# VH-VL binders against Laminin subunit gamma-3 (Lamc3): the designs that were tried, part 14

Target 1, 177 residues: Laminin subunit gamma-3 (Lamc3), of Mus musculus (Mouse) (q9r0b6r508to684)
Amino acid sequence: HIRSDFRHGAGGWQIRSMGVSKRPLQWSQSGLLLGLRGGEELSAPKKFLGDQRLSYGQPVILTLQVPPGGSPPPIQLRLEGAGLALSLRPSSLPSPQDTRQPRRVQLQFLLQETSEEAESPLPTFHFQRLLSNLTALSIWTSGQGPGHSGQVLLCEVQLTSAWPQRELAPPASWVET
Key: E = the ipSAE of ESMFold2; O = the ipSAE of ESMFold2 at other seeds; V2 = 0.75 times the mean of E and O plus 0.25 times the DockQ between their complexes.

## First folded at step 7 (VH-VL)

Design g08 (framework fv_ivicentamab_arm2; at its last look DockQ between E and O 0.53; V2 from the best seeds 0.00; counts 0 for: pae E 5.1 > 2)
Fold by ESMFold2, look of step 8:
Structure g08 (fold): chain C 177 residues (1-177), chain A 119 residues (1-119), chain B 110 residues (1-110)
Amino acid sequence: as target 1 above (177 residues)
Amino acid sequence: EVQLVESGGGLVQPGGSLRLSCAASGFTVSRYYMNWVRQAPGKGLEWVSIISSGGSTYYASWAKGRFTISRDNSKNTLYLQMNSLRAEDTAVYYCARHGRYDWSAFDIWGQGTLVTVSS
Amino acid sequence: AYDMTQSPSTLSASVGDRVTITCQASQSIGSWLAWYQQKPGKAPKLLIHKASSLESGVPSRFKGSGSGTEFTLTISSLQPDDFATYYCQQYYSYSPETYTFGGGTKVEIK
């Protein structure tokens, strides 16, 4: 698994925008403040990129902390790689629970697309090609202001791998001795 | 070729139960968010329930505890189990697909099945 | 609970008219709003998603605009096929009463 948990910093995540000066993320040990302005994306660090074909058919998991009375905002997971781009919505949604308290919820984004998709399908070989050289992984919402994503903390991002050996470190070029 | 066909509507007495089916063709139902929406005679559209591609479910507050959304992937079919039916549940019930591409809304609808709750 | 208020409830117009239907959300929904057309005895048909993105096969005379709490559907030159009821829908939140619809606007021939 490849993970950012934000206990020791913003983990190399940064705000990406086409027409706006780069601005710093608001980070705390409780998480990354998910307060994006129009045209902004939250982009993942290098460890999430490159050859990620072992994550095909597996979820990307976002763990959020939602304030009392709030709800998870709509979130797209955007992927770019091998000259391709696509956007995903969550496959799994949080269970309903008492909204009077702050709560942790998970959104899961299944890294899979099929030729059965309606008007503009991305065939599975294109999805796997995208994952063979992932150049961007980013979080986007068109919600604006603190009432949407600005009160929600991103506590963890996990890229799930089907790799059978957990004790191996994720460096592709080294064997630990 | 993408199509949704509802069935299982009919006349039922108050307090009764009914199971609606929504058969999908041209796409795999488990790859999409699937919804039930109802429309009482002469009234507007009212969202009833959703099942996500991963199987998470949500309900309108008035349906929670009485209605259950489910699917059978081997039959490519969505269901709505309706219990403790009341007169105000009388409506045409539609199933609707929540499109995946570009986060589109309900891009495919069935033609609906009428549920009448009357003594 | 994102209540949707749609106006007007009924609108009389002639072929060729420019018509405008408005939809207001009780809280900001960003751009997560859809417009549907429904004819009597038929299922709704999606026209616009993400407030302004026209669905494939929908005539270009349909235009959606707005963000936040205020949204507009405009038909630039009303055609005979456009006499129908139109609904807005928010699809912003996964909380109870998720994906609420506006009350509808019936566009009738005057």
Scores: ipSAE 0.212, ipTM 0.687, lowest interface PAE 5.1, mean pLDDT 80
Fold by ESMFold2-Fast, scan of step 7:
Structure g08 (fold): chain C 177 residues (1-177), chain A 119 residues (1-119), chain B 110 residues (1-110)
Amino acid sequence: as target 1 above (177 residues)
Amino acid sequence: EVQLVESGGGLVQPGGSLRLSCAASGFTVSRYYMNWVRQAPGKGLEWVSIISSGGSTYYASWAKGRFTISRDNSKNTLYLQMNSLRAEDTAVYYCARHGRYDWSAFDIWGQGTLVTVSS
Amino acid sequence: AYDMTQSPSTLSASVGDRVTITCQASQSIGSWLAWYQQKPGKAPKLLIHKASSLESGVPSRFKGSGSGTEFTLTISSLQPDDFATYYCQQYYSYSPETYTFGGGTKVEIK
């Protein structure tokens, strides 16, 4: 698995904005403060990029720390690779929990093709080709007010790899003992 | 092309059970957040339950423990199992798809199926 | 809890009128608000998502605005097809209530 836990720094993650200069991240030992402004995205370091085909059908897992009474903001995962680009929503929702205390929440994003329907607003992608040369992996949110994103911390990002295929045994003999 | 068709509504006595079905065509149910929304006669819209693409489920507080949302990927169909029905559960039940791109809200709705809970 | 308060509950108007419906969230929801139109005996139809993004095929006389806790739907020149009930919906919160609707605004003939 490829992982960032932010315990010793921002780990090469950067805020980026198209057509605008990047700005400094807010970091603490507990994680990165999610305070993205309109048009900004949090971009992954090189270790998350390149050939990630072993992650096909597997989740990207974000671990967030939310304050009492808080909710995770709507987050999208943006992927670019092999000339393709797409955005994903979480495939799993956090478990219902007592919101009166600070808590950790996980969001999972499955790395697999979107719907093949003709009505899809984006072209059908071949996830395997996109993952063969991943050039960007970004955390993005849209339409979020500055005051509400500022209290949520990103504590961990995991890019999950499929189990390596076991070396198959040689073909069985027609006769044994 | 893209549509949702509900079925399974009808008259049921208090304490009874019903299973609603929502058949999807033109898209794959397992790749979307799917929802049930109800509307009592002459009243507003009330959210009932959600199932995420990964299978996570949430329920309105009044539905928890009585209602179960599920899907059958082989049939491309969403279900709502309703148990211990009460008179106040009388409503038209809609299934609705939450759009994926740009988080489009509920972009596709079924026509609704009427559930009447009465003695 | 993300309570959604919609006003007015009912609105009487004439063709050609400018109609404004307000939706207020109990806590900030950013721009994660949708507007729906429902005609008698029919399912709701999505008009606007993300507070101001007009759905394909929806007439330009419909306009959504606002962010945070205050949102409005405006119909600049009411047409006969616009007599319906309108609902706002927040889709910001994941838990415990994932989606909440406003109480609805019935736009009826004066």
Scores: ipSAE 0.284, ipTM 0.737, lowest interface PAE 4.5, mean pLDDT 81
Fold by ESMFold2 at other seeds, look of step 8:
Structure g08 (fold): chain C 177 residues (1-177), chain A 119 residues (1-119), chain B 110 residues (1-110)
Amino acid sequence: as target 1 above (177 residues)
Amino acid sequence: EVQLVESGGGLVQPGGSLRLSCAASGFTVSRYYMNWVRQAPGKGLEWVSIISSGGSTYYASWAKGRFTISRDNSKNTLYLQMNSLRAEDTAVYYCARHGRYDWSAFDIWGQGTLVTVSS
Amino acid sequence: AYDMTQSPSTLSASVGDRVTITCQASQSIGSWLAWYQQKPGKAPKLLIHKASSLESGVPSRFKGSGSGTEFTLTISSLQPDDFATYYCQQYYSYSPETYTFGGGTKVEIK
């Protein structure tokens, strides 16, 4: 599986916008701040990109930390690959929870055709083609505006991979990037 | 052709129950967030409930405990079970699809079905 | 709860006029606001999502703007087909009362 947990830095994540602007990303050992401006996206580093076909039918999992009294904002996961572009929303909404304490919630984005119907029939190859050469994976959200006292943090991003047992490489040859 | 068709409205006594249906064609209901919205005669639009693609549900505060949103994937149909109905629930009830691409709002609406709660 | 205040409630105008409808949220909703058009006896029709993104097939004379708490819908040159009621709607949060609509603006022939 491929992960960013942000304990040692921003993990190669960057802010991407419509203009060529690299505004500094705020991070801590607790995560990345989701205070994005309009038109900004949080762009994943190279290790999430390339041939990710083993993640077809598997989720991308975001772990957020929500302050007391807060709610997670709407989040899109945006993917580009093989000349295609898609946006996904979470498959699940957060359940009602006790808001008196800081809490972590997970959002799951299933990497499978769930909402697109072609004129007919819907091609399953379309999503797999995108994953064969993933060129961008990014997070868009309204974030919390300037001067907001509470903060929502992105604590972990996981790209889930199905790995057949027969295809395991020797342990010394495994890499994250 | 993408369509939503509501049914199951009608006249009901206060305290009664109705189940509204919303049949979808041209797309798979379980791949979208789906909503109910109502409009009392001569009044504005009022959001009622949502079900996510994964089955998570939320309700307007006044509907919670009395109304239940659900779906039947084998029939590609959304439902609203309404219990303990009151005169103030008299309205046209619409089902609406929450667009998925670029997190669009409600891009497809049904024609609505009228619920009248009267003695 | 995010209360949406829409004004004016009624607007009289002539073909060719530039009309502006405003919508104010009680708390910041970022850009998560939509505009709908509704004609008598018909279901609402989505015009604009994410405050300023025009739906496919909607004429370019419709423009949405704003972010945070203040939003506008502008029709640059009113056409006969544009006499209708317009609603704004927030869809910002998963919190209780997840979405709310403004009270509506009826655009009438002067």
Scores: ipSAE 0.221, ipTM 0.667, lowest interface PAE 4.4, mean pLDDT 80
ESMFold2 (binder alone), look of step 8: mean pLDDT 89; pTM 0.920

Design g09 (framework fv_ivicentamab_arm2)
Fold by ESMFold2-Fast, scan of step 7:
Order: C-alpha cells, then structure tokens, then sequence
Structure g09 (fold): chain C 177 residues (1-177), chain A 119 residues (1-119), chain B 110 residues (1-110)
C-alpha cells in the first residue's frame, strides 16, 4: 500500500488551482486542515503517481476528522493520466453518525471506470490506460465552498494495491555461517 | 495448486449453442481479468473475450452479439455462452488468467476444450 | 485497429543458435506486449510480459526488447526444448476490441 498519515507534516501534498500558484497547507498533529476554496485541488505527491494498475478496482481511502456539529464535505477524487481525466465520487457513503461528537469518517473511492460527467462509464481499458501512467491524483470538492470543509481534517490517504504478493519485500536471503 | 480446467466442448451443428465452463482452483477469479482465447486446428491464437475484475466485459468484433462471457464467484467458475455457432468457430477454447491488470500477460492457462461446429 | 505482424512465420535452427523473432504493431502499443511459447498439443506458456520482463521460471536465454511498434524475442542459445511456436500478444488498454496476437513463428529443427 501507498499512504500519507501526516504525522510529520504535509508529506508533499500541495494545494493547486488551474492557472494559479500553489498556496500553503495548514498542518497540525491531527492532520491537514481541509479548507479548499472553489477551483482548488489538494494534489498528491509523486509516490501516489506513475503505474498504479495494481490498484484497479481497489479503494483510495480518505480518513477525515469531523468536529462536533460538522459534516463530511462533498469530496471527489480526480485522476489524470495518459491524456485522460476522470472524477470519482465516493463508492460508499458513511453510515449515519451522531453529530454531537467529534468523529472519524472514512470515504472510499473505488478506482474503477465510473465518471460523474459521462452518461456511460469509461471503458475498462481506457481507465487502465489512465492508471498505467497516473500524472495527478487530487482531492477536490464539487464546487462547494469552504463552509463545507472549514474545520475538517484530512488524517490519512491510502492507495490500496490489489495483490499482496506484489507488495511483499523480496524474500530474505538465508545465510547460515 | 493454481489451475484452470475447461469443460463443455463437443460437436454442435451450425446455428447451435454451447456453454463452456472454466473451473478455477488455488485462486479467486473475481480478483483477475479472465480471458477466453481460441485456436482453430493448425492455426494461431485468437483472442475472444475478457471480463475484468470489476465485471466489465469486452469481445472481439466477430464475437459481439453471439458470445457472452460471465463468471459465478460463488462457484469460482468462468463461462462462455456461445450462440449462433458457425463452422469458423471450430477451435480449441482456452480460458486464461490475466495477472495484475495489464502488468502481466496471461500467466495461467487451462488445458483447452475442443468445440467442433459441423453439419 | 492494432494489427500484430509477426515474422518470420517459420524458421529453421540448430541447437546452440541465436534465434530472433520480430513482432510489429500497426500503431504504438507502448510496452504492452507479451510473448508466449506453445508446444504441440499444449496450452501456451507465458515467457515475457510488458515487452521485456522475464516470467518467473523462464530460462535467462529468453530476452524481450522493443517498445512502441517494434518488438523482438531473442533466444541466445537455442536448446532442444525451445523448438515450439512463439506468439506475441498486445494488451494495450486503448483498443479492447482489437486485443490481438501475432500470427506465430514456428521454430523448427534444421
């Protein structure tokens, strides 16, 4: 698996906007303050990019910390690669929660062929082409302003690989002296 | 440990139908791209169909509308439903596992099952 | 369409020979090409994936190279069990309905 847990800083994540320079992230020990403005995206560092076909059909998991009285913002995941772009909606929504308490919420985004813009899904092989050379993976809101994300913290991002055997370290060489 | 076993081949008349099965052991078919590939006697390999781990299906242009690929995850089995069979469909049919999406070619193959379409 | 042209269709060789088989795609397929070996009466065996990555358990005398539209499979020193038919196969995700094999190259004993 590839992950950012933000324990030691922003970990190379950056706020970007089309035609605008990046601006600083606010970090704390609890996570990144998710205060995206209209048109802004939170862009992943290089470790989430490149050939990610092993993650096909697997979730990208965002862990959020939501304050009392707050709600998870409407977050979307945007992927770019091989000249293609696709925005994904959460594949599952959190179960109903007691809003009177601070709480952790996980949003899962299955890396699959669906698109919010297209009436029909992207063909599987076009989506795999996109994943074969992922050039951007970004978190954004669907045009919602900062009022929906004000005090929400991004605590973790995990990109899941499909097959554990590919993630295992090479077998240790056994030497008896 | 890991293997694929095809069955359901046989002699069928032109215009007939046949369903091929491919039983998997040692792995779960729903986690892989699964393929059907055929080979006419004395000829080369010809790709027929694929089902992705996500369930999307694709077919060679000549197979569209006549052939249907499917799987039953509870039985860990891949199927190919073949309708409106023609003499040109006579071939050994292989099922094959595509590993890790497109990182690897087809790394596990069944023994094949012979389909003969003859009047 | 991504037509795969494989050449030669047949070649005669002796044990110890260096054998080269070529595969040409009608359009660029990046490195999305596999090589297979098939012996009479048997299912194909994967030798090389992603143009040049040797499959586990395949002898090091097999080497794949190339990218884009031109690919080669080389056997550096032919062994008796290498007499077989070899196929290239594109799995480039852009053209799912034209997923194709080359016509095959039969390597025969001289």
Amino acid sequence: as target 1 above (177 residues)
Amino acid sequence: EVQLVESGGGLVQPGGSLRLSCAASGFTVSRYYMNWVRQAPGKGLEWVSIISSGGSTYYASWAKGRFTISRDNSKNTLYLQMNSLRAEDTAVYYCARGKYGWDYGMDVWGQGTLVTVSS
Amino acid sequence: AYDMTQSPSTLSASVGDRVTITCQASQSIGSWLAWYQQKPGKAPKLLIHKASSLESGVPSRFKGSGSGTEFTLTISSLQPDDFATYYCQQYYSYSPETYTFGGGTKVEIK
Scores: ipSAE 0.000, ipTM 0.471, lowest interface PAE 15.2, mean pLDDT 78

Design g10 (framework fv_ivicentamab_arm2)
Fold by ESMFold2-Fast, scan of step 7:
Structure g10 (fold): chain C 177 residues (1-177), chain A 119 residues (1-119), chain B 110 residues (1-110)
Amino acid sequence: as target 1 above (177 residues)
Amino acid sequence: EVQLVESGGGLVQPGGSLRLSCAASGFTVSRYYMNWVRQAPGKGLEWVSIISSGGSTYYASWAKGRFTISRDNSKNTLYLQMNSLRAEDTAVYYCARSPRYWDTGMDVWGQGTLVTVSS
Amino acid sequence: AYDMTQSPSTLSASVGDRVTITCQASQSIGSWLAWYQQKPGKAPKLLIHKASSLESGVPSRFKGSGSGTEFTLTISSLQPDDFATYYCQQYYSYSPETYTFGGGTKVEIK
């Protein structure tokens, strides 16, 4: 697995607008303030890039801290590689049960080419080409909410791999770790 | 032991339908991309269809609308439903596995099953 | 469309010969090409993936090279077990408009 837990800093993540690094991230030991403005995206450090084929069909998991009365913003994950680009919507989003307290929410993004989860769906092989040489992995919002959108913290990002050292022979059961 | 075994081939009349099965052992089909490839007697290999581990399907242009690739994960079996069969569909049909990693090609093949379309 | 042209269609060779088979794509396919060996009455066997990567258990006398539109399979010292038909296959695109295999090259005894 590849992980950023933000315990010691921003971990190489950057706010970018049109590919250029613009403004500093706001960091605390509780996480990164996920306050993206129009045209901005939060871009992953190099450890999330390169050959990520072992992550095909596996989730990218974002852990967020949502303020009391708040809701997770409409977050999308943008992938770029081999001259291709794709935006994914969350495949799972927990329903909040207590809105009066701060709460942690996990968003999962399955790394596959399905139309239901893809803004710009790709043919299967083009998606595999994209994952073979990933040049960008970014978090962005598909729209802005009316309230509390600037107070959500990003606490963790995990890129899941099935078998880090093997290209064949997956496990008999699909139990990750 | 990793193995694929095709069945369901036989003689069918033009315009008829036939369903081929491909039983897998030693691995789980839902974790791989699975292909159908055919070979007419004395001719070369021709790709027919693929199903991804996520369930997305793709077809050769001549197969689209007539052939349907599917799988039953509980039976660990791949299928090819063939409708509106024509004489030119006569071939040995192979199922073949591709790893999730696209740089490896088709690494495991079945023995093939013969489909003959004739009156 | 990704047409694959393989040449020659047939070649005659003797044990110990160096054999070269060529595969041409109508458009660039990067390095996304595999080579297969097929013996009469048998299913194809994968030899090489991603143009030049040898499959486990395949003898080192088999070598693949090339990128873009021109690819070659070379057998450096032909053995009796190597008389077979060889196919290239592009897997750059699963386009519904194209077939993925070359026409095949039969390597037969001279």
Scores: ipSAE 0.000, ipTM 0.469, lowest interface PAE 15.3, mean pLDDT 78

Design g11 (framework fv_ivicentamab_arm2; at its last look DockQ between E and O 0.53; V2 from the best seeds 0.00; counts 0 for: pae E 5.8 > 2)
Fold by ESMFold2-Fast, scan of step 7:
Structure g11 (fold): chain C 177 residues (1-177), chain A 119 residues (1-119), chain B 110 residues (1-110)
Amino acid sequence: as target 1 above (177 residues)
Amino acid sequence: EVQLVESGGGLVQPGGSLRLSCAASGFTVSRYYMNWVRQAPGKGLEWVSIISSGGSTYYASWAKGRFTISRDNSKNTLYLQMNSLRAEDTAVYYCAREGRSWYEGMDVWGQGTLVTVSS
Amino acid sequence: AYDMTQSPSTLSASVGDRVTITCQASQSIGSWLAWYQQKPGKAPKLLIHKASSLESGVPSRFKGSGSGTEFTLTISSLQPDDFATYYCQQYYSYSPETYTFGGGTKVEIK
């Protein structure tokens, strides 16, 4: 798994803009303030990029901290690679049980083409091509309008591999056959 | 060709149950957000429920606990299980697909199936 | 859920007229609003998404504008095919009670 938990800082994440300059991230021990303005995106560091084919069909998981009475804003994950670009919406959404208190929720973005032609392999082929050399992975959000940053924090980003149970592997205690 | 076809509507007694089906062709239901939207005779559109591509579900407050949205990926079909039906649930029920991003709205609709709740 | 107030509820117009329909959200929804057209006995048809993006195949006489809480659908020169009921719909929040339609505007022959 490739992770950013923001415990010691922004971890190489940056705000980038389409035609406007970068601005500093707002960081705290609880996470990054996910207050993006129009045209801004939150861009992943190099560890999330490159050959990510083992993540095909697996989720990118965002953990957010939502204030009392609040809900996550609409969030899109943008991927670029091999001259292609596409946006994903969450495949898995939080089901709030108690909105009276601050809570942590997860959004999952399935790394898979979002539509397919009935008789064409092209969408799958292009998506695998994109993942073979990922050049950008970015978070886009629609906030409460210009000048209002909201109070949602990004606490963790995880890029999942094809073997999510590997962290529990017995080889840690095995020496030989 | 991308199409949605609803079925399962009909006359049902108050307090009864009914299951609606929405058969998709030309695309894979599990890759899209899918909605149920209803319209009472002579009235406006009213959103009922949504299921995400990953299976997360949300409901209108009046539908929660009575209605259940689901899908069968092997049949490429969306369902709406309706329980404890009331006269106020009488409506044409549409299934609708959302496009691939938040921007695209409900781009494909079925023709609807009429549910009449009456004694 | 965000309340969506649509006005007017009914509008009488002639072919060639400029028609304006307004939609007001109870809270800011950014640009996350769609417009639909519904003809009698038929399913709704998506016209505009993200407040101003025209759907493929929809005539250019249809224009959406606005952001935040106030949105407008304009038909610059009404055609016979345009007599229908129009609905706005917000899709800003994916939380429970996520989507709301406006009450609809019936555009009928004067």
Scores: ipSAE 0.495, ipTM 0.787, lowest interface PAE 2.4, mean pLDDT 83
Fold by ESMFold2, look of step 8:
Structure g11 (fold): chain C 177 residues (1-177), chain A 119 residues (1-119), chain B 110 residues (1-110)
Amino acid sequence: as target 1 above (177 residues)
Amino acid sequence: EVQLVESGGGLVQPGGSLRLSCAASGFTVSRYYMNWVRQAPGKGLEWVSIISSGGSTYYASWAKGRFTISRDNSKNTLYLQMNSLRAEDTAVYYCAREGRSWYEGMDVWGQGTLVTVSS
Amino acid sequence: AYDMTQSPSTLSASVGDRVTITCQASQSIGSWLAWYQQKPGKAPKLLIHKASSLESGVPSRFKGSGSGTEFTLTISSLQPDDFATYYCQQYYSYSPETYTFGGGTKVEIK
């Protein structure tokens, strides 16, 4: 699996913007602040990119921390690779929880044609072709958290692989059983 | 050509049950969030239920426990099972597709099917 | 809960008039608001999503604006086809019980 958990820094994540000056990413040991403006995305570091075909049919999992009285904003996962671009929405909504306390929720984005936005009669290999040379993995949100003056945080991003990885092996997505 | 066609409405007595169907064409229901929305005669729109692309279901608080949203992916059809019906459930029931991103609202609606709950 | 208060409930206007309908949320919903048009006996039709983005095929005389708690739908020059009821709807939260429609605004011929 490939992870960013933000315990020791922003993990190489950056704000990507429409041709204007870069804005600083806000990080804490609890996560990255999801306070994006229009035209901004959180862009993943290189460890999530390249040949990620082992993740086909597996989820990208986002773990968020939501403050009391708040809820997570709409989130899209954008993928670019091999001349293709796709945008994904979560396959499930978060379960209702007690909003009086801070809480963590997970969103899953399945890397499979049944979860992509395209409705064209595309063969299954289009997703696999995209994953053969992934050039961008980005998170887009509505910016500020709903109904609160703060602080929806991105606490973890995981790219899941179908094959077991060895602890000492090279990049996890290429490890064989 | 993208279409939604509801059926299964009719007259039913209080305490009765109905199953509404929503047949989809031109797109695959399992790739979209699908909604039921109702409108009582002369009144406004009221959200009823949603099923996510992953099959998770959610309900308005007044519908939970009485109504069940489901789908049959082999028939490309959305359903609403309505039990323990009350007079206040009298309405036109619409199925509606959410757009490809959450930002786009409910972009495709069926024509609606009338449910009348009366003794 | 995100209550949506829509005003006015009824609006009388003539062809060519500029009309403005407002929708107010009880808490901030950012820009996550849609506008629908509904004619008698017909299903609602999406006009505007994300507060200001015009749906494909919707005439440019329709304009949405606002963010946070206050939103407007403006028709710059009312046409005969525009006499209908208009609804706002918030979709800001992943918590499904918070999808809420405004009470509607009926635009009538004067």
Scores: ipSAE 0.241, ipTM 0.690, lowest interface PAE 4.7, mean pLDDT 80
Fold by ESMFold2 at other seeds, look of step 8:
Structure g11 (fold): chain C 177 residues (1-177), chain A 119 residues (1-119), chain B 110 residues (1-110)
Amino acid sequence: as target 1 above (177 residues)
Amino acid sequence: EVQLVESGGGLVQPGGSLRLSCAASGFTVSRYYMNWVRQAPGKGLEWVSIISSGGSTYYASWAKGRFTISRDNSKNTLYLQMNSLRAEDTAVYYCAREGRSWYEGMDVWGQGTLVTVSS
Amino acid sequence: AYDMTQSPSTLSASVGDRVTITCQASQSIGSWLAWYQQKPGKAPKLLIHKASSLESGVPSRFKGSGSGTEFTLTISSLQPDDFATYYCQQYYSYSPETYTFGGGTKVEIK
């Protein structure tokens, strides 16, 4: 699994905009502030990029801290790779909880065609091709407007890989021993 | 053509149960967030329940424990199981598809099915 | 919960009039507000999403505006087909009462 938990800094995450990043990321040991402005997104560091085909069919998991009376804001996961670009909406949402208390919740973005924000028929193998050479993984959100009961923080980002659960089958050269 | 068709409404007595169905055509139900919305006669719209593409469910506070949203992906059909029905549950029940982008709203609606709860 | 207060409850107007309907959210919902039109005996129809984005096939006389807590739907020149009930709806949140509708505004012939 590849993870950022922000205990020791912003973990290499940066604000990405249409142009040059003009403001620093707001960070605390409790997480990154999701107060993005129009045209901004949180861009993942290099460890999330490259060949991530083992994450196909697995979730990207965002752990948020939500204030009392608040809710997770609209969030998209944006991917670029192999000359392609995709946007995803959450596939799995947290179980309903009492919103009168501060709480941690998880949003899951299944890295599969069923999560794409596109009306067109899904191309065969398009998603897996993108994951063969990820060049960007970004989080977009509407952030916190006036009148909210508090701040929503991004506490953890995890890219899940299909971890082998059993020993690998022996190579064919073992078959006769 | 994208279409939603509700069925299963009718007259039931208080305390009764009813299962509503919403048959979808022209799209795959499991790729979308799907909603139930109701409207009592002469009244406004009231959100009832949502199921996400991954199967996560939320309910209006008054529906929790009595209503269950579900789907059968092999039949491309959304359901609302309604138990312990009360007179105030009398309404037309709509199923509605949320656009693939979270912020597009409910872009496809069925024509609704009437549920009447009375003695 | 994001309570939505819609006003007025009813509005009488003539063909050609400019009509304005207001929706107020109890907490900021950014721009995540939709407007629906509903005619008697029919399902609601999506007019506007993200506060100001007009759905395909909806006449340009419909205009949405606002952000944060206050939103308006304006019909610049009311047509006979526009006599209907209009609802706002927030979709900012996945909390336990995920979506909420305003109470509706019935636009009637004067």
Scores: ipSAE 0.454, ipTM 0.771, lowest interface PAE 2.9, mean pLDDT 82
ESMFold2 (binder alone), look of step 8: mean pLDDT 90; pTM 0.932
ESMFold2, look of step 10: ipSAE 0.151; ipTM 0.672
ESMFold2 (binder alone), look of step 10: mean pLDDT 90; pTM 0.931
ESMFold2 at other seeds, look of step 10: ipSAE 0.173; ipTM 0.684

